# Miniprotein binders against q56419, part 57

Target 1, 326 residues: q56419
Amino acid sequence: MEGRTLEEVQEEVFKRHGVLVPKKELEDLAKALEEAGLLLTEKVEARLKEEEEKLKRERPMRLAGLSYPEGEREARAFLEAFRASYPGEGEEARVLLMPHLEPSRVPEVYGAALAALEKTPPPERIYLVGVAHRPLKEKAAALPVPFQTPFGPALPDLPALQALDALLPFELFNTPLAFREEHSLELPLFFLKGRFPEARVLPLLVARRSPELGEALKVVLRDFPGLLVLAVDLSHVGPRFGDTPLTRTLAEEARRRDLGFLERLAEGEPEAALAFLGANPTRIDGVEVVASLLPLLRERKGKVLAHRLDLEAPTLSAVGAGTLVL

## First folded at step 19 (miniprotein)

Design io24
Fold by OpenDDE base, look of step 19:
Structure io24 (fold): chain B 326 residues (1-326), chain A 108 residues (1-108)
Amino acid sequence: as target 1 above (326 residues)
Amino acid sequence: GDLIERLEELAEEVIEYLEEHGEEELAEEIEEQIEDIIEALKSGDTESAIEIFTELAETIARLLHRLGAPEELMMRVSWLIYDVARRLGMSPRQIYDLSKRFSRAISR
């Protein structure tokens, strides 16, 4: 019935089936469909509310058995294999930029992250800043609950989260449902929890650039020291993202953008990194995160450990991933 | 009403744990401090209530940590403390400082 009158529907039914359905019956059917739609919506809302209430207690694994093994033994073997995929040595990280892409697509990039973590003293807490792929009520959000992993729950640092909330001009603990399916936290957290089983976690999402977040975190990190992790992907190019199929030229542009972004971050020039992207024509995923964390990235020099532009062959699209240590 | 109820909930969680672990004297001390906070609130002395509560929260954190309280209880208590602090109308700085004190208390 989308955009058609009951009379038009009646006429169409008559033309197709030779039956004149009384208007009253069509009205009753429309009402019944509307009621059924409303009931479906109410059921969906009730389910979402239930899921939201569950998220007050814990965030369950969503990608266990899909993106990484569910069992601890298999998960440890998974970590070792990923570490082995990167032939280099890491460096100590105070800030780690790593991907959140499907691990199997960029194993050596995750391997580079693991190599960096091997050289990093165990932090008391990890500030894990991901990208919100769903809308948030505010520019950023946190979910202050245990995140399930194959290595046991990643426990939140509640005092540090509360301290952060206190310094923000908005409620940090917003949009819990945005965390339910958010892989930008879950995938990096697997690697982080596997390496640092005792570290508390601050799971943060950024939807829009929030300078306030960076300034608040700068204060919080002083009093609540820890490892800062930016869980971000780089360029997204090809048909899935509105471009033509991947060409050599498009791939070269994506790589240029990715590497140019990472290199400027490695030089301690995050504003220059953002400026280099301009309108971000290759859709670097981490722009809003980096823009939010400028105060924490300034003057920090580091090293790009890995980069890959990974082709998704079925869609002729590609996603960039990188590992940066600061 | 909601503030007092949350204070009482905090008290109940802490006192129950202390009593179960043979710390009856400490439980009584916590109860007395909660009563003092409630009295201050009833008298309109919110400043005194905040001061007593701030010290109590740190004491609770330190005590539970020392006794080896389970993480689940620590998290519940942390949230109750935070919720009470907000309901007391504590400033962002006061809440921040309270969170720092709590964190330090559970790290020693």
Scores: ipSAE 0.895, ipTM 0.960, lowest interface PAE 0.4, mean pLDDT 92
Fold by ESMFold2, look of step 19:
Structure io24 (fold): chain B 326 residues (1-326), chain A 108 residues (1-108)
Amino acid sequence: as target 1 above (326 residues)
Amino acid sequence: GDLIERLEELAEEVIEYLEEHGEEELAEEIEEQIEDIIEALKSGDTESAIEIFTELAETIARLLHRLGAPEELMMRVSWLIYDVARRLGMSPRQIYDLSKRFSRAISR
């Protein structure tokens, strides 16, 4: 009915069905449909508010039975299988970069993260910094509630989160709904909680680079020491991400960019790592997180333990994942 | 108004737990300190209210931790303390230091 007058609609109905519908009745029907749409919007808004209130108390598992097993026994076996997918040794991490890509697609990359955690003394707390896939009201956010896992709840470090919030020029606890489906926290957390069951967690999301976050975290980490985890993926190339179909040249470029980025981070040169990417033509996921956390990454040398550019043959696309210890 | 209600809510949570666990003298002491904070606020002496509250918050954290308070209670108390600190108008540095004191107290 785009651009049609009510008389045109009336005439079409008469021609097709032999029924003359008065213009008034067509107007009433249009008004009723508009009102019904408004009521459906109100119902959706009410449901979202209910979900928001639930998220202010806890964050339930969303990917159990999909990305990892729901039962604790099966989840532990799953964790050990991933460790076995990486035959190498890890190194102690003060900072760990690990992926949030579907674990079954990059098992050795997650296995490398487990190998690093195996060499890492149990921390008092974990600063888990993921990538917001839904809009945040601010540049960054936290959800200061227990995150459920097959290994039990990952409890928040409330004093550290409150200390961080106090230092920021914006409210840190600002977008609970953004955490509802956020796999960049849930997938890494499965591995972290399985290895460090007693550690408290600061679950953080970055939407846009925030120098303020990095400066505040540097202060907080001094008084509340812990493990810093950058839960980020690397290159995203191919039609699923707005490119032409993946070619060997594009895949080689993505791999080269991923490794060059990681290697410069491993040299303690995060600004050089960002500069190396330029306009970020392969859409490395970690740039906003790294740009936020510069004060925590400078002069920290380490090692790239694993990398994979995972091909999505059906979509002719690929996503990079890596494990870096600093 | 809301500040006094939050202080009373904090007191109620802590006192109920202490009394349920046979710590009636400590519960009375907490109640008296809450009353001192309220009286300082009524007198317009916000600086004294902040000083008393800061010491009280650390004491509450240490006491509940030593008594093995459930995580649910510790989380509610942590939030009430943070909320009161903000409503008292404590500076970012004062709130940061309070959070450090709370964290230290529950680590002992």
Scores: ipSAE 0.850, ipTM 0.947, lowest interface PAE 0.6, mean pLDDT 91
Fold by OpenDDE base, fold request of step 21:
Structure io24 (fold): chain B 326 residues (1-326), chain A 108 residues (1-108)
Amino acid sequence: as target 1 above (326 residues)
Amino acid sequence: GDLIERLEELAEEVIEYLEEHGEEELAEEIEEQIEDIIEALKSGDTESAIEIFTELAETIARLLHRLGAPEELMMRVSWLIYDVARRLGMSPRQIYDLSKRFSRAISR
């Protein structure tokens, strides 16, 4: 679309599909694409620049009213309902692995995370490590600003973030726009902020395995103690991810890989967990996060509290989610 | 240069808050310490500048915390301190230690 007139697009659609799309519909589509940031127009660039400047001050909610309630009262009721969806008791966590999938798809898995948090003394800070679903300039990044939640802003731990940056061979505070719509932080943070309103947060994203991150965090965690949270999903199988429609065999393989991964993590053997996945044919989302945090996961024994492989029926695809405490 | 401008910005933010809260003597002490750092930098004594700055940063953190400074101010001051530390050419270890001292100073 770069450099083509709406008339040229209209002609091309007519030539290819025999449909004359009204100019107004094309204008509305172009506007919608601009609003979605899919068109590299001056307006989109200006908007992205404005959004980047805003991200120097705060990260606004993107999924409020969609994935979770915007209002605090409703948000508290939401937390309680999710906790109620898990019938078990939690265990104290020093490390929590939890999902970042749409909460409504795996309520009991989030409920298990809440159950673990109930048994966890309020941390001074939370190291929240998510998955970068967009490219980063570096292997990992942080956004050192308040994250908005229905429970008020989740404030950054700036001294701990600065200490981490000082130990890394790259600039930690890179790619702020990657955080704008990153649900791998926003969704877990809702639950974490709701449970620990006074905890400061270190919002971290991993795009590629960074052994340096794990070694640096091991030092930082000694001097800046806190809860480590891995916000990761598990297997992604089916047509949305390039597979055939979900079958019993494919679902069994996804579950086997998810549980085999989590169980080895629960035994304190993160290298064995990674080796078990090999080429990761079921596309476990959290591999790069776990590979970055090996020094923090070694020799820690824990427990798998919940697991679900959730079917997305419209696409005949499924995503694995789990809750692990260490 | 850019370092001096950032030191002056840090001083202005802290002094303004102290004066607004009736801590004029402390504001004067901070101003004197900033002047001492600038003088050390002008003389080429970067080591002395880093030492004075490190102690001053911790003092600022403690003062603002004790006075109940707003989180927005605390965050601005934290970033200014970090930026000055980098511009002073402080080592990763020195910056790490400064961040640790700052965190302890603002811990409840």
Scores: ipSAE 0.887, ipTM 0.958, lowest interface PAE 0.4, mean pLDDT 92
Fold by ESMFold2, fold request of step 21:
Structure io24 (fold): chain B 326 residues (1-326), chain A 108 residues (1-108)
Amino acid sequence: as target 1 above (326 residues)
Amino acid sequence: GDLIERLEELAEEVIEYLEEHGEEELAEEIEEQIEDIIEALKSGDTESAIEIFTELAETIARLLHRLGAPEELMMRVSWLIYDVARRLGMSPRQIYDLSKRFSRAISR
């Protein structure tokens, strides 16, 4: 019914099919379609309310059996296999940048993160900052509940989260549904919780850069010390992401952008890292997180431990991932 | 209103746990402090209510931690304390400092 009157629809049907459909039959059909659409909307809304209430209590595993094993014993062996894929030694991290890309695609990049964690003293808490893949009501959000893992629940650091919320000009505890399927938290958390089973977690998402978040986190980290983790991916290139098919030239540019970004971060120059990307033509995933956390990254020097631009042959596309310690 | 209801919820959670663990004298002391806060609020003395509440919140954190309270109770109490602090109109700095005190109290 594209904004047409029922008489116009009736006339169109007659012109095309030679059948005169009574106006009442068209009215009944329109009402039935409208009623069916409203009923479907109510059912979806009820389901979303149920999921939201569940997420206010806990965040269940969504990727167990898909990206990592569900059982603790198998999950522990899985971690060891990833560590073995990076035969080098790590460095102690105060800040760790690691991917959230499917782990089997970049095993040595996750292995490098584990190597860094091996050199890192067990923190009391982990500030896990991921990338929101669904809209948030604010620039950033947290879900202050236990996140289930094969290693047991990752418990929230409620005092630190509440301290952070108190300093922000917006409600930090917003948009619980955005966490429902957020792999940028779940995948890194598997590795972090496996290595630091006693650490509490601040599970944070950034949708849009927030200078306020970075300034507040700088204050909170002084009084609630812990490990800061930027759970971000790098370049996204190729048709899956709106580009031409992956070519050698596009891949080399993506690799150059990834490494230039990481190296400038490693020099303690996060503003220069962002400026280097300009309009971000290879769609490095982590720019909004880095831009939010500038006060925590400035003058902090470190080392790039690993990088891979991983080919998705079926889509002629690629995604970059890296491990950086600061 | 809502603030007094939240204070009573906090009191109920904490007092029930203390009484279940043989700490009836401490439970009575907590109850008296809650009543003092409510009395200050009813008389319009918000500053006194905030002072009493701040000390009480830290005391509750220490007591429940010492007694080995279940994580579920600690989380509920942490949320009730945070909610009361906001409804009392405590400043961002006051709430931040309260959260710090709570964290330190449950870290031994």
Scores: ipSAE 0.839, ipTM 0.943, lowest interface PAE 0.6, mean pLDDT 91

Design io6
Fold by ESMFold2, look of step 19:
Formats: sequence, C-alpha cells, structure tokens
Structure io6 (fold): chain B 326 residues (1-326), chain A 108 residues (1-108)
Amino acid sequence: as target 1 above (326 residues)
Amino acid sequence: GDLIERLEELAEEVIRYLKEHGEEELAREIEEQIKDIIEALKSGDTESAIEIFTELAETIARLLHRLGAPEELMQKVSWLIYDIARRLGMSPRQIYDLSKRFSRAISR
C-alpha cells in the first residue's frame, strides 16, 4: 500500500476481481501482518542472541565434509596430499601470508604454505589474521574461544589476547557472530592446526584498517612471540566482482598486481606494496590487513613461494592466491 | 559487590582444585591472600589490593599449571583474573603486565 488508503485498495480489488472486501477485513489483515512481522523479528533476534552466547564458548567447524575431511585420519592424509602438490622447499616463516580461498582451487598455494611450515619451528602461538566478511562493531575483532578442527580444538591464547585487548582503544572481543561462518580463519586454521597441533591461536579479524591494532600487536608479539599469519586472498576480477567478463588482458593485469604487491611485501616495503595498488582496481582483499599490520611488515625481507590466479569458468571470473614468507 | 563476588569465585575454583590434589596448605595460603585482598578493598586501600592480587594471580597460574589443571579450569581462571583486574581499576599497562606474568607462569 504505497500511498494508498484502504478504500483505494478496496476499490482496486473490486475492479480487478469483482469482489468488495469490507474495510474492516482489510484493517484486520493489515493488523495481523504487522503483529506477525513483529513476532518474527523477536524470534529471529532471540535465536541470534542464543547463537552469540554459544560462540562465546566455542566455534564449531562449518566446512568439515565440504572443504576438508571430517575425520582426523582422512584430514592428515588431506594435508599430506596438499604438501605433495608443491614440489619445492619452503623457508622458515616469521610471517606467513597464505590464502583463504577454497583449498581445492589452489592446491599448490596451500602446499607452499605447508612447505614453509615444515621449515618453521613449532611456535607457542599463532596470530591468525583474517578478513572479516561480516560487519564488525569495531575495526578489528577476536573470538577468544576454542575453534574446533578435525585435529582437536585449537585453543585460544587467552593471556596474549587479553594483553592485546588491554592495549587497544576499543574492546577487542566485540562481534562474536562475525566469526560464525568466517572461512578466512577456518580454512587456514585447518592447515596450521594440522602442522602445529600444540600451538595456541589468536583468531583475529580485520574489517577496516587499524593502525592501533598494528602498533599493539608489535608490542604483544615482542612479549608473546609466535607465528604471524596473514590469511588473505589477492585479486578478485570478473563479473562476480562487478567487472566485464575476464579477458586475457584483465587476467594479465590481475596477475601483475598480485605479484607486484607480493614482491614489494617480500622486499620489506609494505607501504610501497599498498601504493602500487593505487585504487585497488583488481580488488586485492588483503589490503586492510596489510595496512593494519605495517609495523610488523616493515623491513622484513622474504620470498614469494607460490601464486595462482584461479579461473572460475562458469562466471568468467578469477581469484588470486599466494604464499609469501617473511 | 560484583568485584568481591568474582574474587570469591576465583578462590572457590582454585581452592577446590588444590584440595582435590592434596595441597591443603597451599589452599589455605590462597584463601588467606584472597581474604587480605578483600580486607584491603573494605579499608579503601585499592593500591594494596592490586599489589596482592597481582602476585596472587601469578602464583595461581603457576600452581594450576604445575598440577596439570584441565584446560577448562585454566581458561576459566584466566578470565576471572582478567575480569577482576578490570574491576579493580588496574591501568592498561598494569593489566598488560599481569597478562604477561600469567602467560610466563603457564609456559613452563
């Protein structure tokens, strides 16, 4: 009823169907719809509150049986197969950049990450920094609970998370529901937990760049040393992302931007990496994470181990993924 | 009010575990230190309460870790300590240092 009175609606129904619906019946219907809508809203809100409270205790697997095996034995075999997809050697990582794209799409890129982890002494803790795909109440967030995996729970490093929270000008533990379906943490965590079963985890999300997060993490990492993981994807090009269909020219440009970004990070020049992207026309989704973590990336030299711009043939689109050690 | 309740909850969890593991004397020492914190708070001496609490928190972390406390208890205690520290009005630097002490105590 956009600007129409009940009498106008009544007249329209009569003209179209030859039935005169009394105004009282239309009023009763409108009231019933309003009441039903209010009840539905209250029910949805109650369920969201329940889910939020559950997430304050643990974060269950969402992708077991879909992106990786549910059983531990099969999951270990899965890890070995991914390592075999990358025939090269890794290097010790103090910082690891790895994707969160569906693993089957970029097996050698995840394999390169595993190769780097082979050369990396088991850390006491892992700072796992993903990209928020749901809004956060603040620029960044953490969920300080066990994350379930086929290898057992990845336990949170509560003292390190609490130390980080104490240094920030906002509450770090601010948006539990944003973690419910966050694959940018779950997919990398599968590989990290499988390789480092005793490491504790700081599961972090960035929605918007936060210089405060990077400065606080620089302090926390000094006193709580561990492995820093940037769980980010690279270029997103094609119709799924608002572009024309993928052409050879667009794919070549996306690859150049991905590699130029990674190589500048590998030179210890994260500001130059961001500047290289300009307006970010190929939509590298790692930029907010890198921009937050500048103090941790400056002057750290390393190596790009792998890259793929993976084609989505049905959508004529592509997503880039890479592995970088610093 | 709420601060005292959290202190008593921390004491109850820790003392119960110590007694279950034959550490009666340590349980009495923890109980006395909690009492000292509460006494300092009642007399308005928040600075002493913070000082005693900081040392107590590190001691609790070390004891529970040494005795092999289950992860569920360690996490509950870690949260209680963090919550108490905030309710005591400890500064961000004091809370950071407390978290560092706790982490050091359970890493070995």
Scores: ipSAE 0.837, ipTM 0.941, lowest interface PAE 0.6, mean pLDDT 92
Fold by OpenDDE base, look of step 20:
Structure io6 (fold): chain B 326 residues (1-326), chain A 108 residues (1-108)
Amino acid sequence: as target 1 above (326 residues)
Amino acid sequence: GDLIERLEELAEEVIRYLKEHGEEELAREIEEQIKDIIEALKSGDTESAIEIFTELAETIARLLHRLGAPEELMQKVSWLIYDIARRLGMSPRQIYDLSKRFSRAISR
C-alpha cells in the first residue's frame, strides 16, 4: 500500500493472483491489514497458495454447523423441517430458480424449492449456476472438483464441464479461490444433494453477463441433459446496500421489482424481465445470471411458488428471495 | 515433449490399473496404441494421432467404467485425456465430441 491506490492494489492482486477483490473488501482488508499491521506477508501468500492447491482436489464445507447441520442425520431432519415450512405442493422443474440466502431467513422459500424437487424426476446432472460475490478472471467460472456436503461429496460431471469449456471463448476453469467462500453454490447444493444424492453437478459462477455462456449451455444441455438451477437472490435494499433504512415504500418497491421479475420469467419472457428492472435500483442479485442464460429461459412457462422479502432487523435492511419453476 | 509426457502418464495410470485387475492383454493393447500415437506425432501426422487418441480415450473410459474404477482415477484420467486433447491442437468441436463420447462410455 505504499503510495498505491486501492484500485492499483486491486489490479495488482488480480494480475498476480487472478482474484479481483471488491473495492469494499479491499477497503475492509486494507483497514484490517492496517489495523493488524498485516502486510500481505509471504505467509498470507503461502496460505492462499495452499488453499488454492487444496481446491484442486475438493471444495470443503464452509457453512456446516453454521447455516446447516454437519451431521447427516441432523441434515436430513433439517431438510424435512424446511420442506414442512412450505404448505403447498411443488411442480416438476426443468429450470429451478431458488435462493442462496441464509436458509433460516427464508425457510418457506427453500421449502418451496424442495416441494418442486419432489415432483422432479432425478436428473443425471445438475447445472448449478450461482452468483459470484467475488470477482472472477473471466465472466464466468467453474470449479470441477467434489463439493463436500453432509450427504457426501457432490461429484462433478467432468465430461459435461469439459464440453462446456470447449465451446466457450475463455477458460472456464478459472479463479478457484472465488469458490472457497462462495455461499451461492454451497447453500443450494445442500438441498439439491439431499434430494438427488446420485446427481453429478456442474458448479458454475457468473460475475458478469455472458451471452456466450447461455449459447454454449444450450448446446451442452442437448447432449448432456440435466436440471438447470439458478441460485440467485432478489432485491437487496437498506443501509447495508447503500439505501436509507427500510420503509414501507422501499419494501413495496422491492417486492414489486422481485415479483415483476419472477412473473415475467414465469411467462417465458426473460428479456422482458430484464427490461422491467432497467438500471436495477433495488439490486436484484440474479440479473447477470439471467442475462447469461437467456437462450435457456426463453419461451419456458412456469410458476412462482414462493417469495419473501426478509428483514434483517439489526441493519434495517432486507433481501428478497423467491422460488420459480420453469 | 510435454504432450508425450502426458500421454505416457495416461498410459501409466491406465496400464497400472488394468494389470492390478488381471487385464494384461488389454494393458498391452493400450500400450501399443499409445506408442502408435507417439509415432504418428514424431512423423508429423497429427491427424492420425488425433484419430487414434480419440478412439483410445473412449476405450479407456469404457474399460475403466466396466471394471468399476474408483472416482479418483476416473477424474484423473478424464483430466489427462482433456489436457492431451488440447495439446494435440484438437478443435473445439473435436474436444466437444470427445467429451460426449467419454460421457456416453461411462453412463452405460
Scores: ipSAE 0.896, ipTM 0.961, lowest interface PAE 0.4, mean pLDDT 92
Fold by OpenDDE base, fold request of step 21:
Structure io6 (fold): chain B 326 residues (1-326), chain A 108 residues (1-108)
Amino acid sequence: as target 1 above (326 residues)
Amino acid sequence: GDLIERLEELAEEVIRYLKEHGEEELAREIEEQIKDIIEALKSGDTESAIEIFTELAETIARLLHRLGAPEELMQKVSWLIYDIARRLGMSPRQIYDLSKRFSRAISR
């Protein structure tokens, strides 16, 4: 009814179809639609509750058979192919910034991450910090359950997660449904689990900058050492993101922003990296993650291993991806 | 009421596993310590309860790890311990320390 009165709807039906529908019949139909809507809402709520209860036990794969192979053998071949797509050598990482974009779009960037992981001693635990593409109740959240992968479950480091929660002024274990379809964790985790099958994981999401998270993690990382992984994309430009179709000028600006951001991070100057972005006109995805992790990124020098601005041709839009080791 | 129920649940899970693995003496010791915690709570001596619980939690972690307890049990026990610690009103520092001790107990 889109805010129209029943009389207006009756008049419109009469004008279009030459049939005068009694007002009572329209009222009955409106009521039936409302009842059907309520039933749909109740069913949706019940389903969401069921999914939330399941997420207390495990996070199932959502992108298996789509973004990566479901079978272990095929998944291993997938890892090897992605590694082969990057011709360079990696460096040992204490901090790894890598993408969470669809792997097939930026294979060499994931390949660079794999190259870095080859030079990295197997960590006891991985702090995997992704971007929340859905609202969180708090600035950040964790899901302290096994994440399914083709290589077996990525098991949580519960003591380290609990230690982190204890140091935060908010409940870390919030918004479990935000993790259900969050690809910013699932896609990087495929590569990480494939390389480090025995590592425990701390799956974290950031929705908004949380200085408290960075300060707490700095303490936790001292007592619970591990690899820190920032699973973030870079610029998002074009019609999907509110811009005009990709042009040479827009692509050059996106690349400039991406590389300028990554280079300043590589110099150990994360505040300078954020300042360089200003209002973030090219919508670098990882800005809130980096802003949350400043204490962990300061004075760490590293290297940019790969960067790509990938065109999505059907939408004439592009997304930046990069791999940085610190 | 909820705190005591969680302590009893922790005791049941751990004692069951220990008995299934022939560790009856250890099971009795854990049962006794849980009783001591409950008694301390009933008497209003929360500080003593926290102290006994902290040591017990580390002991449980070490024992289950040494016996090769399944991951599902380890996760369940870890969560029970954490929930109990919060319900005891342990400070952030006390919970942090407990988590650190637990982690060390299961990494060896």
Scores: ipSAE 0.886, ipTM 0.957, lowest interface PAE 0.4, mean pLDDT 92
Fold by ESMFold2, fold request of step 21:
Structure io6 (fold): chain B 326 residues (1-326), chain A 108 residues (1-108)
Amino acid sequence: as target 1 above (326 residues)
Amino acid sequence: GDLIERLEELAEEVIRYLKEHGEEELAREIEEQIKDIIEALKSGDTESAIEIFTELAETIARLLHRLGAPEELMQKVSWLIYDIARRLGMSPRQIYDLSKRFSRAISR
């Protein structure tokens, strides 16, 4: 038998309170609690279904007023301030790697992405590939709905998404709830939509490496050309991530791994970039996205525009962020 | 059954928009093509149904784009076309090519 027996409960009540509760009364109470528990479970399930149905229609802003301004005028000023945080010039990007870390922590890294976008002709569509922070039913997913931004809705490219779905051995349109709070799409999208207000978007998440996704995207990108964006962070080191307290040595190692990874990607050598990480001891979170997208990254040379290993003083930890154009 | 209902839904949405914009002749042409698809399906000629549907889908995309159809209608039509293509049993390559034709028809 699983859990407590009625006799165990009866004995425990007697030991604690000196009262012998009849077995019948305990049976009635247990039945009532089971029925109440079923009703609570049904209420939670109904709420989740309601949220899921809403996400099948649109994805609202989650971080407005927290990570970026809610109003359009303030949002445009915010973009310009971030661009000014990077005093250099960008290069045209066919592929852009940019972070999804809180923008105020790495302003020049997002500024470098904006500098690259300034040199990039407005694309018809943006393939925005983030990292799933909640489980997906499959290796990857898309949410083919408008994503709200201060600059208006980022509209989905439905024909391109449908073409991609048709080529995959799994349903691409899965797990809407995983998108509800997914900042790896929302934060980069703010910057992308602000610079390319007419571009359509393919909002994609990777949970586990999918060679099938990369091969399908290579086909889709040829016929539906656009900007490929890898919205990923780099090293995660320190006690918050399971290490000893951050030291100069650990920080230098994390920086070395971040740059070594980015530089090998910039050489058009994504397999070498993954091999360089080995067991990934500094927990670069872009690994599953890069591993999925190998066919799109091979032999594509480019440049690392920016990098920061940002310190989290309260946790004695750090997170790396970078900007790479290919 | 279910496939025919989706075809009729697509027809209803497109024909209503065309008629509202004075395109009575085009609306009749679309209605006739939908009827032809349904008749092919009822006779078991799925290959003909797919061929007619593929040409119709591109025509619908081009017409609605030319007439400045609102985004909400374009999204609904895009989903109906995708759903119909899957229910027709079109191969992954056929659906891919259909999506490509649709996208090109609405590109400026």
Scores: ipSAE 0.838, ipTM 0.942, lowest interface PAE 0.6, mean pLDDT 91

